VH-VL binders against q9vpl3. Designs and how they scored, part 66

Target 1, 224 residues: q9vpl3
Amino acid sequence: RGKINIQRPKAPHYERARVVAVTQPKYPELPKAKSCFKTRAERTQQQQENPYNEIIAREVRNWLDHSRLVAFFHLSSITADDIFRVRVQLHKQNLHLKSYGSKIIEQAVKNTRYEAIVPLFHSNHCIVFSPDPEKTAALLRIVRRVPQMVLLGGIVEETMLSRNQLVAYAQMPGLHAVQAQLVQTLSQAPGHLIQQLQAHQNSFVQVLDVHAKNQMNEETPKST
Key: E = the ipSAE of ESMFold2; O = the ipSAE of OpenDDE; V2 = 0.75 times the mean of E and O plus 0.25 times the DockQ between their complexes.

## First folded at step 3 (VH-VL)

Design g60 (framework fv_cemiplimab)
Fold by ESMFold2-Fast, scan of step 3:
Structure g60 (fold): chain C 224 residues (1-224), chain A 122 residues (1-122), chain B 107 residues (1-107)
Amino acid sequence: as target 1 above (224 residues)
Amino acid sequence: EVQLLESGGVLVQPGGSLRLSCAASGFTFSNYAMTWVRQAPGKGLEWVSGISWSGGSTYFADSVKGRFTISRDNSKNTLYLQMNSLKGEDTAVYYCARDVYDSEGFLYFDYWGQGTLVTVSS
Amino acid sequence: DIQMTQSPSSLSASVGDSITITCRASQSISTYLNWYQQKPGKAPNLLIYGASSLQSGVPSRFSGSGSGTDFTLTIRTLQPEDFATYYCQQGYSYPRTFGPGTVVDFR
């Protein structure tokens, strides 16, 4: 069927993409870099590009092209069993939990209006995608029971929203015009909202860094 | 029942302009990306253009890039294709189709309209 | 751009036959390949997506296989309604591209 697969996939998107990436042969350097359309200097400038990352970046772009709701979370240590249960609960509400590396996200959003969100993903993170923004309330209800997932903010109807703005959006009844008006009212200049999201992400990094340093200082590491 | 109905196909002179419409019903239009695919008389299928759910991202085949624009109005459940600087090679039946990205990561066109014929001739 | 080719360009078959159509991509597209059927004067309809997944409502006599650059569509026990043109299409990257089609004619 269409976008919603009620039969549920046997493998999540990121697992499938990984299989594709590891089985795909490396792109030959000669056809891309020599004679046809790239000089050695141009190839040297692109030497950090990874074909694997481009494949997964396409998947991220596909999600962005097909999702009206995108929510960003900081993800603390969680067991495979626990995250699977959360993923199943979210999937029943047409909410799709995905994890991607920061460099992959950077490649996916490069030269788009969302490029500045890249700093949000320097720490452990996950993203929830949905074609239905009315599912924001269901999303927040589910994640309330998952202390390992901390909401950082999101994108609703292509508008960047902070955590508090997304919570406010979720509390509105499903009248589209009213919700669109609320999103417009809650929205800030893209730079300001992204700055707020970056501040939240940086605060988490700082807290984790201080906690880790405190543990190391309080307990001298044994077994070097 | 999912339905897509194209309209706007007429005879146009070379260099002219034309806008095609695709009216969608039976599903939440704003939840899906959409695409245009054309077929010249007696020839195969050629992908023309695609648009994200919001209209924020658009994609074009090299043969139409710079001449065609794709857009959508989610409040009216309608997809558009604005065709400028039309050439004889643009003569084709233009199909509107729903562009699906499923939870397994597959991309495909699951429902198609009946098509609208555009003829570019003097 | 990724170029798609199909073999054969046309074939003649009788009801009850089993036929195979091949599709090749100019570069690896993993399993991001779809098959469409088009009857004369009608719009195309989706048969198979993701190389091997059968679309709801499509008869089980249709099956697809392959990965990378080589893909096949198989129709077992051909029925009268199966005489049509079949197209493969890659969903791997933009621009999306179709194969030139394979015409399945009555013998």
Scores: ipSAE 0.097, ipTM 0.616, lowest interface PAE 5.9, mean pLDDT 80

Design g61 (framework fv_cemiplimab; at its last look DockQ between E and O 0.01; V2 from the best seeds 0.00; counts 0 for: pae E 9.8 > 2, placed apart)
Fold by ESMFold2-Fast, scan of step 3:
Structure g61 (fold): chain C 224 residues (1-224), chain A 122 residues (1-122), chain B 107 residues (1-107)
Amino acid sequence: as target 1 above (224 residues)
Amino acid sequence: EVQLLESGGVLVQPGGSLRLSCAASGFTFSNYAMTWVRQAPGKGLEWVSGISWSGGSTYFADSVKGRFTISRDNSKNTLYLQMNSLKGEDTAVYYCARDVYDSEGFLYFDYWGQGTLVTVSS
Amino acid sequence: DIQMTQSPSSLSASVGDSITITCRASQSISTYLNWYQQKPGKAPNLLIYGASSLQSGVPSRFSGSGSGTDFTLTIRTLQPEDFATYYCQQGYSEPYTFGPGTVVDFR
């Protein structure tokens, strides 16, 4: 063959490449690999003292540092091919679908303003990040066709929003949504400002409570 | 087109203070994290400080930690570097740059300003 | 902190030459390495990110390779505008660190 580079394989998927890079430690000798059946104590220590978690926690922190839109989803059973198609559609809109373990998220947001999101990730979940909050409408349009992804809420412009508030935000054109919210917040009497902020937090908690109850009540089917 | 313009570099006495500004245009400033990188005369590049898109998270090199603070005003598309307790070794051209984090997790500085010279001398 | 080194510190070349610059990290940084070009009296420009991804608008004569601790920048068929200083930079973790630079001079 004449062209050395013509058969050059395409780079692997980002998640795979990053996981492979982190999870490829110095290989132990083959004779020791035959005794790789770890004791219960050794497995417990390995799970709790994991440098991999620090690297991934840094990734979560980087996403939060570079994203004005963060949307949280419960993720039901979905095939790898189907989620990959969703990732491709989202990527075209500068929307980045990621999945991280709850302990990793806790490490990333510990001692930050985002520490309150940790309870959202005790179930199967995924997160969509974007630097552009105007992409919220595109996000919801794409996810509407993916019943396995259930919107829990999000963070827009560092403001915690419930499912209903995020849907309302998506329906507002451009910069006007931020301006309207800011004007309304600033126009409140001091006593009513606290109540308005608490109402937003309570709405978000209610979304989580309703979602949790829906997950718990799967044993109680509706009948006519 | 993306443009970053630094200003504020002057001659300052050791122990003095100075605030640098970086005016951004040609992109949505609030969508990006930002960074400051300096270069001493005849020497290489040294990362100084970084700031998240909102200003809620800030990062510093050990050489400037406790003396410098980074901040931003997204309504004015402006990045700031407040420098206190200046030393001779802080003499450098200070560049602001746009901090990008892409879908593959690569962090890099894609656009840089022209730089502003800070001279710390008696 | 992650320390970065570059080799050579300087090199002399002629238009049409092919050159290679190496960069080493004090610990594994996977592929989280970037290359910047700085022309005399000008600001740095991003050439390559993620060890091998060419920045939009950068000529195809520039290429990067490497993983772990060892990285290489290659410039094929040097042009007059390529006489500059080249810096590697790790984007793996704070503080982000640069190599000392490689000066590419006219011969």
Scores: ipSAE 0.506, ipTM 0.823, lowest interface PAE 2.4, mean pLDDT 80
Fold by ESMFold2, look of step 4:
Structure g61 (fold): chain C 224 residues (1-224), chain A 122 residues (1-122), chain B 107 residues (1-107)
Amino acid sequence: as target 1 above (224 residues)
Amino acid sequence: EVQLLESGGVLVQPGGSLRLSCAASGFTFSNYAMTWVRQAPGKGLEWVSGISWSGGSTYFADSVKGRFTISRDNSKNTLYLQMNSLKGEDTAVYYCARDVYDSEGFLYFDYWGQGTLVTVSS
Amino acid sequence: DIQMTQSPSSLSASVGDSITITCRASQSISTYLNWYQQKPGKAPNLLIYGASSLQSGVPSRFSGSGSGTDFTLTIRTLQPEDFATYYCQQGYSEPYTFGPGTVVDFR
């Protein structure tokens, strides 16, 4: 984490002069036994870095905990103006485009159920968060015109989905569509209502079984 | 009042080059993507090229890819189409249009210029 | 490329008639379908976007419907100013293909 040792190297060997490092003053040595004194510069630096990093990491954790939809993208070269326009379009749909440093992501997900996402952030990236998993189709429509954003996958309802699975999820009728069909079925003749509910229930179970089967095939063995 | 005014259409020989301009007014030009659409005499409409609002992304129909270049100058509210290696099939009225990419993700062309005629004839 | 077709190629109608123009895409384009009107010697004008949404300033006698591959433009109570060519256009993927047009004549 903090392996920085303030040293006074001679830059001529393999690095050109690092004037900042060379000019940095020496720190007083800390008392050895039971003393926790640090120089004013060291204390100030540590306090600033820790609270700032932790505040940003808490922001990421809060987004992860309260978002039912999270989508991960690789981000290639894009103008600031174009990405700003995409962010505005996404925001109007309650889709929140964010980008964080890999270090911040690692800190945010450490010791959480989301640690598996860390490798996705070792390169240029962006993340879209939303409390509304129904907005997956809208997200994909908006980014379709943004070739610089390449979908890698996502998390829906705490389930990790591959790129293809997330696209398939976006095409599936929403829970509201299923609920609307139930209301329509109830208004039909009594003798046919039970058969339609059972048919839709069986179809819905089949969709859920495919989803569960895909997750079981992707999951490593675990105890509990 | 949104206005788009194309200019630069002339008679040119095959293999020649031509640059079209589209002057925009009545709206914040730098907030909108822009498109060129052409219409050969007596024929239907054909999308030619599009450009993002900053100019950072450009798109082309296969029929013109590699021969045409699209650009914009947001400080002058002007869209350009550089046409190289012109062919007889490029003869058309060229329209510039304002792209709308709305919050639902729909793409459509809401305002059009009057067009400028490009004739490629030997 | 997504090919767009329109039917009919031309249509003759009287003031007050209701007419229907159909548009078909060679593959699903969801609701990314737009309609334009073009009068002779003029640029096209947007009528409908997203299959069914009326552009600002377009009279309510125009309506659109459809999704997937089949789309319809309806003009109720045809007016003299509605003489024009009508084009459908998909906004789904480049190239953003237009239909061949439908000419509406007054007779």
Scores: ipSAE 0.007, ipTM 0.504, lowest interface PAE 9.8, mean pLDDT 76
Fold by OpenDDE, look of step 4:
Structure g61 (fold): chain C 224 residues (1-224), chain A 122 residues (1-122), chain B 107 residues (1-107)
Amino acid sequence: as target 1 above (224 residues)
Amino acid sequence: EVQLLESGGVLVQPGGSLRLSCAASGFTFSNYAMTWVRQAPGKGLEWVSGISWSGGSTYFADSVKGRFTISRDNSKNTLYLQMNSLKGEDTAVYYCARDVYDSEGFLYFDYWGQGTLVTVSS
Amino acid sequence: DIQMTQSPSSLSASVGDSITITCRASQSISTYLNWYQQKPGKAPNLLIYGASSLQSGVPSRFSGSGSGTDFTLTIRTLQPEDFATYYCQQGYSEPYTFGPGTVVDFR
């Protein structure tokens, strides 16, 4: 029984070939619905601006306008339950965890000062918003316990920060603490100067006293 | 206690300019967006302008767009409304209000000043 | 712009009565609706935010409901201090618009 070459089937007998040719269902060329060949980009552009997307985009903008701290995270295989737990923890600190589609974010920040954040949203991500930049340390503390959340960067007081910069920021003493330190340092400076100035004067006086004592000892006649 | 105190409301001629101030106290001013709302005598409330916490974003009602400017000085805890090309229709009590945008995305004005009266008349 | 309407424009009621004020938006605003109370010669005070959330310090006799385009403020057991004008406001998008107000007076 000859191995049926499935790759190069022997041309059927002429009569069979005719029958097969006639019985081949002429599938109507599906009208190349122009819509099927629209590039993903064209399909996404024709996606009728879902009124809902506009609403969400507005929401994103509002969050940005009301937040002094914005942190961007990549999500790596995190479960809904884990996200919920993190959300609760963050919420207790007045940190608001939100997740938006990349397209929505793009729409939200288009022609705004926030347009530079768009490249950060290529994968599964979440955003944490806070009106208080002092909560950066708290945020990082909470997220450190969640390995599935990877810090990408953030915005603090309208300044875009890298991951490392954000970490460094969180480690900095609060503005008030820094100011206090500065004041302390400045207050110590005059004291040190005064001490140094006095030290020289004191040393000079000591030298003079020694000289005076020596002169007095030389003038005491040896009463033979 | 949160306090907002508006000032600067006076009588001004049509076409004139006026600057309103709102002094904020009792809260971290720089953490909040702020809004101006006005009320013509015997009329309802009209949203005029809003500003983000940093002042980087500003919003205006169509009725005042191009004529009014909103600004803030966070170091002085003060909100400003510069009003140019004033019209009779701009006669109103002007209120400053604190914006709250909560975790649910709701925006509302939780604290209001007592208002300052601006009268535009020939 | 989102247009806000209120009904009625005015109502008279007695102490102890329950009253309902309706607010309608020209388009869906989800639950982004707030209610304010304004007494004569005073600044507005926030009563309800997010259609149904009671502001801290506001008496429980005030309640809000609704979603989409239709909203309701209910005041149960009216008190003398409730004599005021009530405004709804959409917090959905700029410009933030207010309803025309409802005057509540006592018989």
Scores: ipSAE 0.112, ipTM 0.653, lowest interface PAE 2.6, mean pLDDT 86
ESMFold2 (binder alone), look of step 4: mean pLDDT 93; pTM 0.944

Design g62 (framework fv_cemiplimab)
Fold by ESMFold2-Fast, scan of step 3:
Structure g62 (fold): chain C 224 residues (1-224), chain A 122 residues (1-122), chain B 107 residues (1-107)
Amino acid sequence: as target 1 above (224 residues)
Amino acid sequence: EVQLLESGGVLVQPGGSLRLSCAASGFTFSNYAMTWVRQAPGKGLEWVSGISWSGGSTYFADSVKGRFTISRDNSKNTLYLQMNSLKGEDTAVYYCARDVYDSEGFLYFDYWGQGTLVTVSS
Amino acid sequence: DIQMTQSPSSLSASVGDSITITCRASQSISTYLNWYQQKPGKAPNLLIYGASSLQSGVPSRFSGSGSGTDFTLTIRTLQPEDFATYYCQQGYSTPWTFGPGTVVDFR
């Protein structure tokens, strides 16, 4: 605890906000005189290897490293005052509302099977992280009063759950009982999810798991 | 309330192996990332290794990479550090600590164990 | 790697004094800096996180400030239990790195 302004989500520090502003989706154009000897591929690689994207990538990795609950929302137009109030309510329950650009996510997963999750974030979205999966009930209670936030699904204990599965999870008693019953629920879930998504993929669960592990793996190999 | 208790530190010869344990109590262990920080006698603090809440991601300082492995057993509320190919420079008190990431994006180690001394000497 | 330095390396003070310890990072780390206290023979204890946020249970005589590369820890009205070594640590980017420490000794 001991957060500096407990009733208000922290705004990014000026230096970090400046870095984020510089990492706008549109990159500065290179002068023709400086790019006359560079191939299209070399310019594209230079644009994709933006140093400022590492700051956002580190932020995402830190959240994944510290979160057993990750919930995905579609975010409709909402005022700054309204989103601030939601963040304050979520913060009191150890729920952390964050927004990351879809292009940053796309760039992070471009050369992996994680590319399959990119369409999930093609519209305005936000993500709620929490170290405590039992806060799912509190999350849904708070978001129920925010029609601009539409639950799309989430990841609980590194397992992808649909909106309905997250609602069911929130209503279950205690973590131990939920863990035992999740095995049964998940055995039926892949067929429903594939059908609902109408995707030609091996699994959204596998894609998200691989994505989460890749984002959390910073050069350190892990042996089973 | 929050308690971390390290164990396993002993005298080991160079090239030997040792596994340290950290028993956690007073909080939901599986909700937190964990870390190991060491301190050579009379020297400062050096971060050694970190592990995500699930154990799915692990991180190491360059000085121990390839020799040490970090793991956790959330059902037993225990963190482990497997140390192989030990060197004299690995002699230190090893602390386990709870790794916190808060809503403002601050990462810090809020609770530390009492430490366990590992001595690597012939 | 981000290198951390502290000044002074050591200082001597008396109970009731106010002291200031400085920490510098080799590159900008915004406000992602933590301060720890370590008493002789004991484990470190978190004092301040995020440059200026006081950890629960830490006396109000401790305060932190700074951003970018320069940070300070201030202890107002030093108490006998404050004679310890103080470390700063950057929480900005892995590998996590600590300062070399500042020893606060009895004068």
Scores: ipSAE 0.383, ipTM 0.763, lowest interface PAE 3.1, mean pLDDT 78

Design g63 (framework fv_cemiplimab; at its last look DockQ between E and O 0.32; V2 from the best seeds 0.00; counts 0 for: pae E 9.8 > 2)
Fold by OpenDDE, look of step 4:
Structure g63 (fold): chain C 224 residues (1-224), chain A 122 residues (1-122), chain B 107 residues (1-107)
Amino acid sequence: as target 1 above (224 residues)
Amino acid sequence: EVQLLESGGVLVQPGGSLRLSCAASGFTFSNYAMTWVRQAPGKGLEWVSGISWSGGSTYFADSVKGRFTISRDNSKNTLYLQMNSLKGEDTAVYYCARDVYDSEGFLYFDYWGQGTLVTVSS
Amino acid sequence: DIQMTQSPSSLSASVGDSITITCRASQSISTYLNWYQQKPGKAPNLLIYGASSLQSGVPSRFSGSGSGTDFTLTIRTLQPEDFATYYCQQGYSTPYTFGPGTVVDFR
């Protein structure tokens, strides 16, 4: 019983081939629904001006208007479950993970001070919002354990920061700590100056005393 | 404890100008958007204006648009409402309130000042 | 602008009664509705946010429900301190608008 070569089936007899050719259902080439091959980004772009988009755009604006910390992440092959886990962890720190379409973001920030963020939204991305810029370190700590989330940059206190700048910011001591350090440094400066000034005076006095002692010793006549 | 204290409410003539202040304490003022709401005597509440945490975004009711300006000084923990071209209809108690936008997207005013009375009369 | 209405404008009830106040929006606001209580000569206090979430410190006798355009505030077992005016407010879009208020007085 000859091994049916499934990879290269023997051409059927001419008559059979004719019948097969005629009976082959010409499946209308399903118009390759351009939609099936559209990237998530493309699908999101074609979403007709849905009244819903305006609502979402407003949401985005509200987040921006209420957030002192905004971080942008690229998502690389992350599962819904993983996102959920991260979301929960972030939420515990009052960090809010959101995902929006690029078009929605564009609509949301159009004619606003936030318009400069639009170029960051070219791929699968998520945004983390926080009203507290001090949570930057916490954010980075959480995301560090999620390799699928790649930090692209962020906005802190209305300043756009690169990835590296954001990392550096997170490592900085809080404003109060810096102020305290400054005060400490400033408070030490006068003390040091005074010490140095006094040191010179003391040294001078010591030298004078030695001189005076030496003169007194020379004036004591050896009473033979 | 969160405290909001409005000031600046006085009698002013129609067409006059007035600046209201709201002093905030008991919370990180710069973390919150703020709003002004007014209430005419014997009437309901009317939203007047809102401002983002940084002051970069401002919003106004149509009734006050072009006449009122909202601003804030985060270093002084103070919210301001500059009112120009005042009308009799602007007579009201003006409240400052703290805005909260939570993780579910709800916006609400969780703390209110005691209000300051602005009277516009000839 | 989203217009807010309330019903009734006023109601009289006795201590221990249960009352319901209705708020309606001119368009769907999902669940972005808040309720405030204002006592005479005082500033408003937040009672409920997000249509049904009770603000911290507010007694459990207060409850909110609804979505879309129709919302309700229910006060169970009215207390003397509940004498006040109640306002609904939409937090859906600017300008944020309030209902006209419902005055609750005691018989």
Scores: ipSAE 0.623, ipTM 0.836, lowest interface PAE 0.8, mean pLDDT 87
Fold by ESMFold2-Fast, scan of step 3:
Structure g63 (fold): chain C 224 residues (1-224), chain A 122 residues (1-122), chain B 107 residues (1-107)
Amino acid sequence: as target 1 above (224 residues)
Amino acid sequence: EVQLLESGGVLVQPGGSLRLSCAASGFTFSNYAMTWVRQAPGKGLEWVSGISWSGGSTYFADSVKGRFTISRDNSKNTLYLQMNSLKGEDTAVYYCARDVYDSEGFLYFDYWGQGTLVTVSS
Amino acid sequence: DIQMTQSPSSLSASVGDSITITCRASQSISTYLNWYQQKPGKAPNLLIYGASSLQSGVPSRFSGSGSGTDFTLTIRTLQPEDFATYYCQQGYSTPYTFGPGTVVDFR
């Protein structure tokens, strides 16, 4: 959103240190993270009563409220220097690379249109946000040179797209690509909105499976 | 050049309704969230409502929740504020502003319209 | 809701003075604090965002600092165009809230 000029006054050293610090830890801040106190209730219902990371969930909600393009990636092991260089290159195109824990994403998207994306984040992941959907082509051009980042899918103009659909969108002119997708979807199954939503969710699961198989075949990765 | 132009402010009776408009130009309207902020005569600023880029998420101050609705038409580059059940306390200059969220996670209002005066009086 | 307070409510200063305005939040807002300037009869203008980041086009005599609950806006070498009302605003969570304002008068 033309915020590059605002961030440029910051010293490169300080900007780099902040970016690296944010990408390395999974939980930068927790309300009671410093406490060594353990409770029986907390041990018994740990899955339901994990520490509430409201501030980070708020950041995710703000990104969704301000982004017409959201792209999801599986992230394989990558050095801090390499990911920082990718983040800087993406930032020049108004593309913002972020990493959040799966529980935080779940809390942020709970009871929203985006709740279906939660299963994508049970493994190593990162997300790219942008207010400008026309930057999809620039995004794909940049990540082609980053084999550690594998495109899973995304959301463009509030429409969930698979990897192949997002790649196709990048080659079509502007908003017209999403309108064509919506027209196609509406014409296929009148009154079957639930099935269509489920199909999009299943497509993301299939993309994860395909990625896992390709990852195992083309390099020596760990389990996803 | 970024420009925001509010319109619709008039004198209205308590309990009445009014719709404000904000016409945006000089930027891609659909790329930005938007907000309404009001200022009662001789008083400070009060945030009223906010809307996401798509209109899919809306937010309200407690003082107007249930009475006001915010909407947008991205094809017309226009933001709206529908005000119902107006009270004397709603008398204010209403500003629309562009809602910006940056890569550091800072949210701020960078460009403001000139404002439109709404007077609620019997 | 997060309540914002400012001190002083008003101050009188002369051209060339350096002034400081304080803003306090009722709970920690990290660095999610913005400063706006409003001249009589005009719309507000963004001066500083994220507690210390100067908005493009704003003179370098304006600076902001602080984190948590306590924040300051400093104007060094006050100019005639700086006589205005200044508002802080938390961008931490909805509902977003403004301070009551500080009026900077000449004399």
Scores: ipSAE 0.502, ipTM 0.822, lowest interface PAE 2.5, mean pLDDT 80
Fold by ESMFold2, look of step 4:
Structure g63 (fold): chain C 224 residues (1-224), chain A 122 residues (1-122), chain B 107 residues (1-107)
Amino acid sequence: as target 1 above (224 residues)
Amino acid sequence: EVQLLESGGVLVQPGGSLRLSCAASGFTFSNYAMTWVRQAPGKGLEWVSGISWSGGSTYFADSVKGRFTISRDNSKNTLYLQMNSLKGEDTAVYYCARDVYDSEGFLYFDYWGQGTLVTVSS
Amino acid sequence: DIQMTQSPSSLSASVGDSITITCRASQSISTYLNWYQQKPGKAPNLLIYGASSLQSGVPSRFSGSGSGTDFTLTIRTLQPEDFATYYCQQGYSTPYTFGPGTVVDFR
């Protein structure tokens, strides 16, 4: 909700969805003219040794600059069909599954608040990006049936969350649920409305204060 | 309907300071990175600065680095550009723009404000 | 920084003509190239993103192509409202540089 343009996927034919993910030339000179067949291990190694590692690291920065939700997973061996099905389900929820080499992640987050995430990428992994942190519950629901994707933790609104904290976050009520409760209260008897509105205002302020304190823990520079 | 409205452009003397504002409406401002682009009178477009959705990462053109800062207030749906040590070369119309990174990996500026004129003279 | 160049710097054409504007990047930018239109006294408007994808509401007479370092904007069946300056811009990495622009005049 409230997201424009980032929900406009270019929908290719279903038969080439895997080919689009593998053969898409997103990196300069990464796909060489002589090679069109590579395993995950070969792609990961090529990314790490590519002389354009800084340019690929900038792509990771772009995702971070446009995502309020980032979730990290350990990825065990999984069939191409199974990961494709998961990617399609995630994409329907504006959740974008990506993978990058650990050297590239280290370059991308160097001298940033997120430098602590680098050790998570020493093993095979994947990352899910989304501009909408309210999609955390949908993410967890989809990956519950994918034991090859083991949740390590995430970043929500620039706050680092452990696995357990991210699961707990997914269960918190959203602002829309608070707003809906306020509308229902206004439909009640007139003489009681001021007290009920004040109670719901205080609850709403408490929810915002918790979210603001979580965001404040990462500290953004204040500019004048 | 996406709208971006710049304000704060005035005549300023060299060495002076000025803060520009960009008010956003019609979209969830906190979901988007934002950009400032300027255009000197009769000249082309020049990218000036960009900021991540949270304000935690900022980027600058070399011509303004160290003199300009960029910030945002997501609770007020407002983008800011603080311009210090202004020079004659900084005379331009300043646009704010919404930065989009779509699911296919394309990055572009899909909506622009109407601009605010900054004049650095004398 | 990635330098962007455009050719021609200006051109004159009649209504109904087809015109082509080229843009070149100083290094490969894959397909991360955007095109903007700017009419006199107005803000720029996005026409094309990702080298060839047409922005919503842009007439189909506009098309883009290219990859790597060389890109082309084509306007078929030129209309009077297409009098404007056209800019390419790389969306590959910061700083997100623009080309110098191409002025399209009608006669």
Scores: ipSAE 0.006, ipTM 0.530, lowest interface PAE 9.8, mean pLDDT 77
ESMFold2 (binder alone), look of step 4: mean pLDDT 93; pTM 0.947

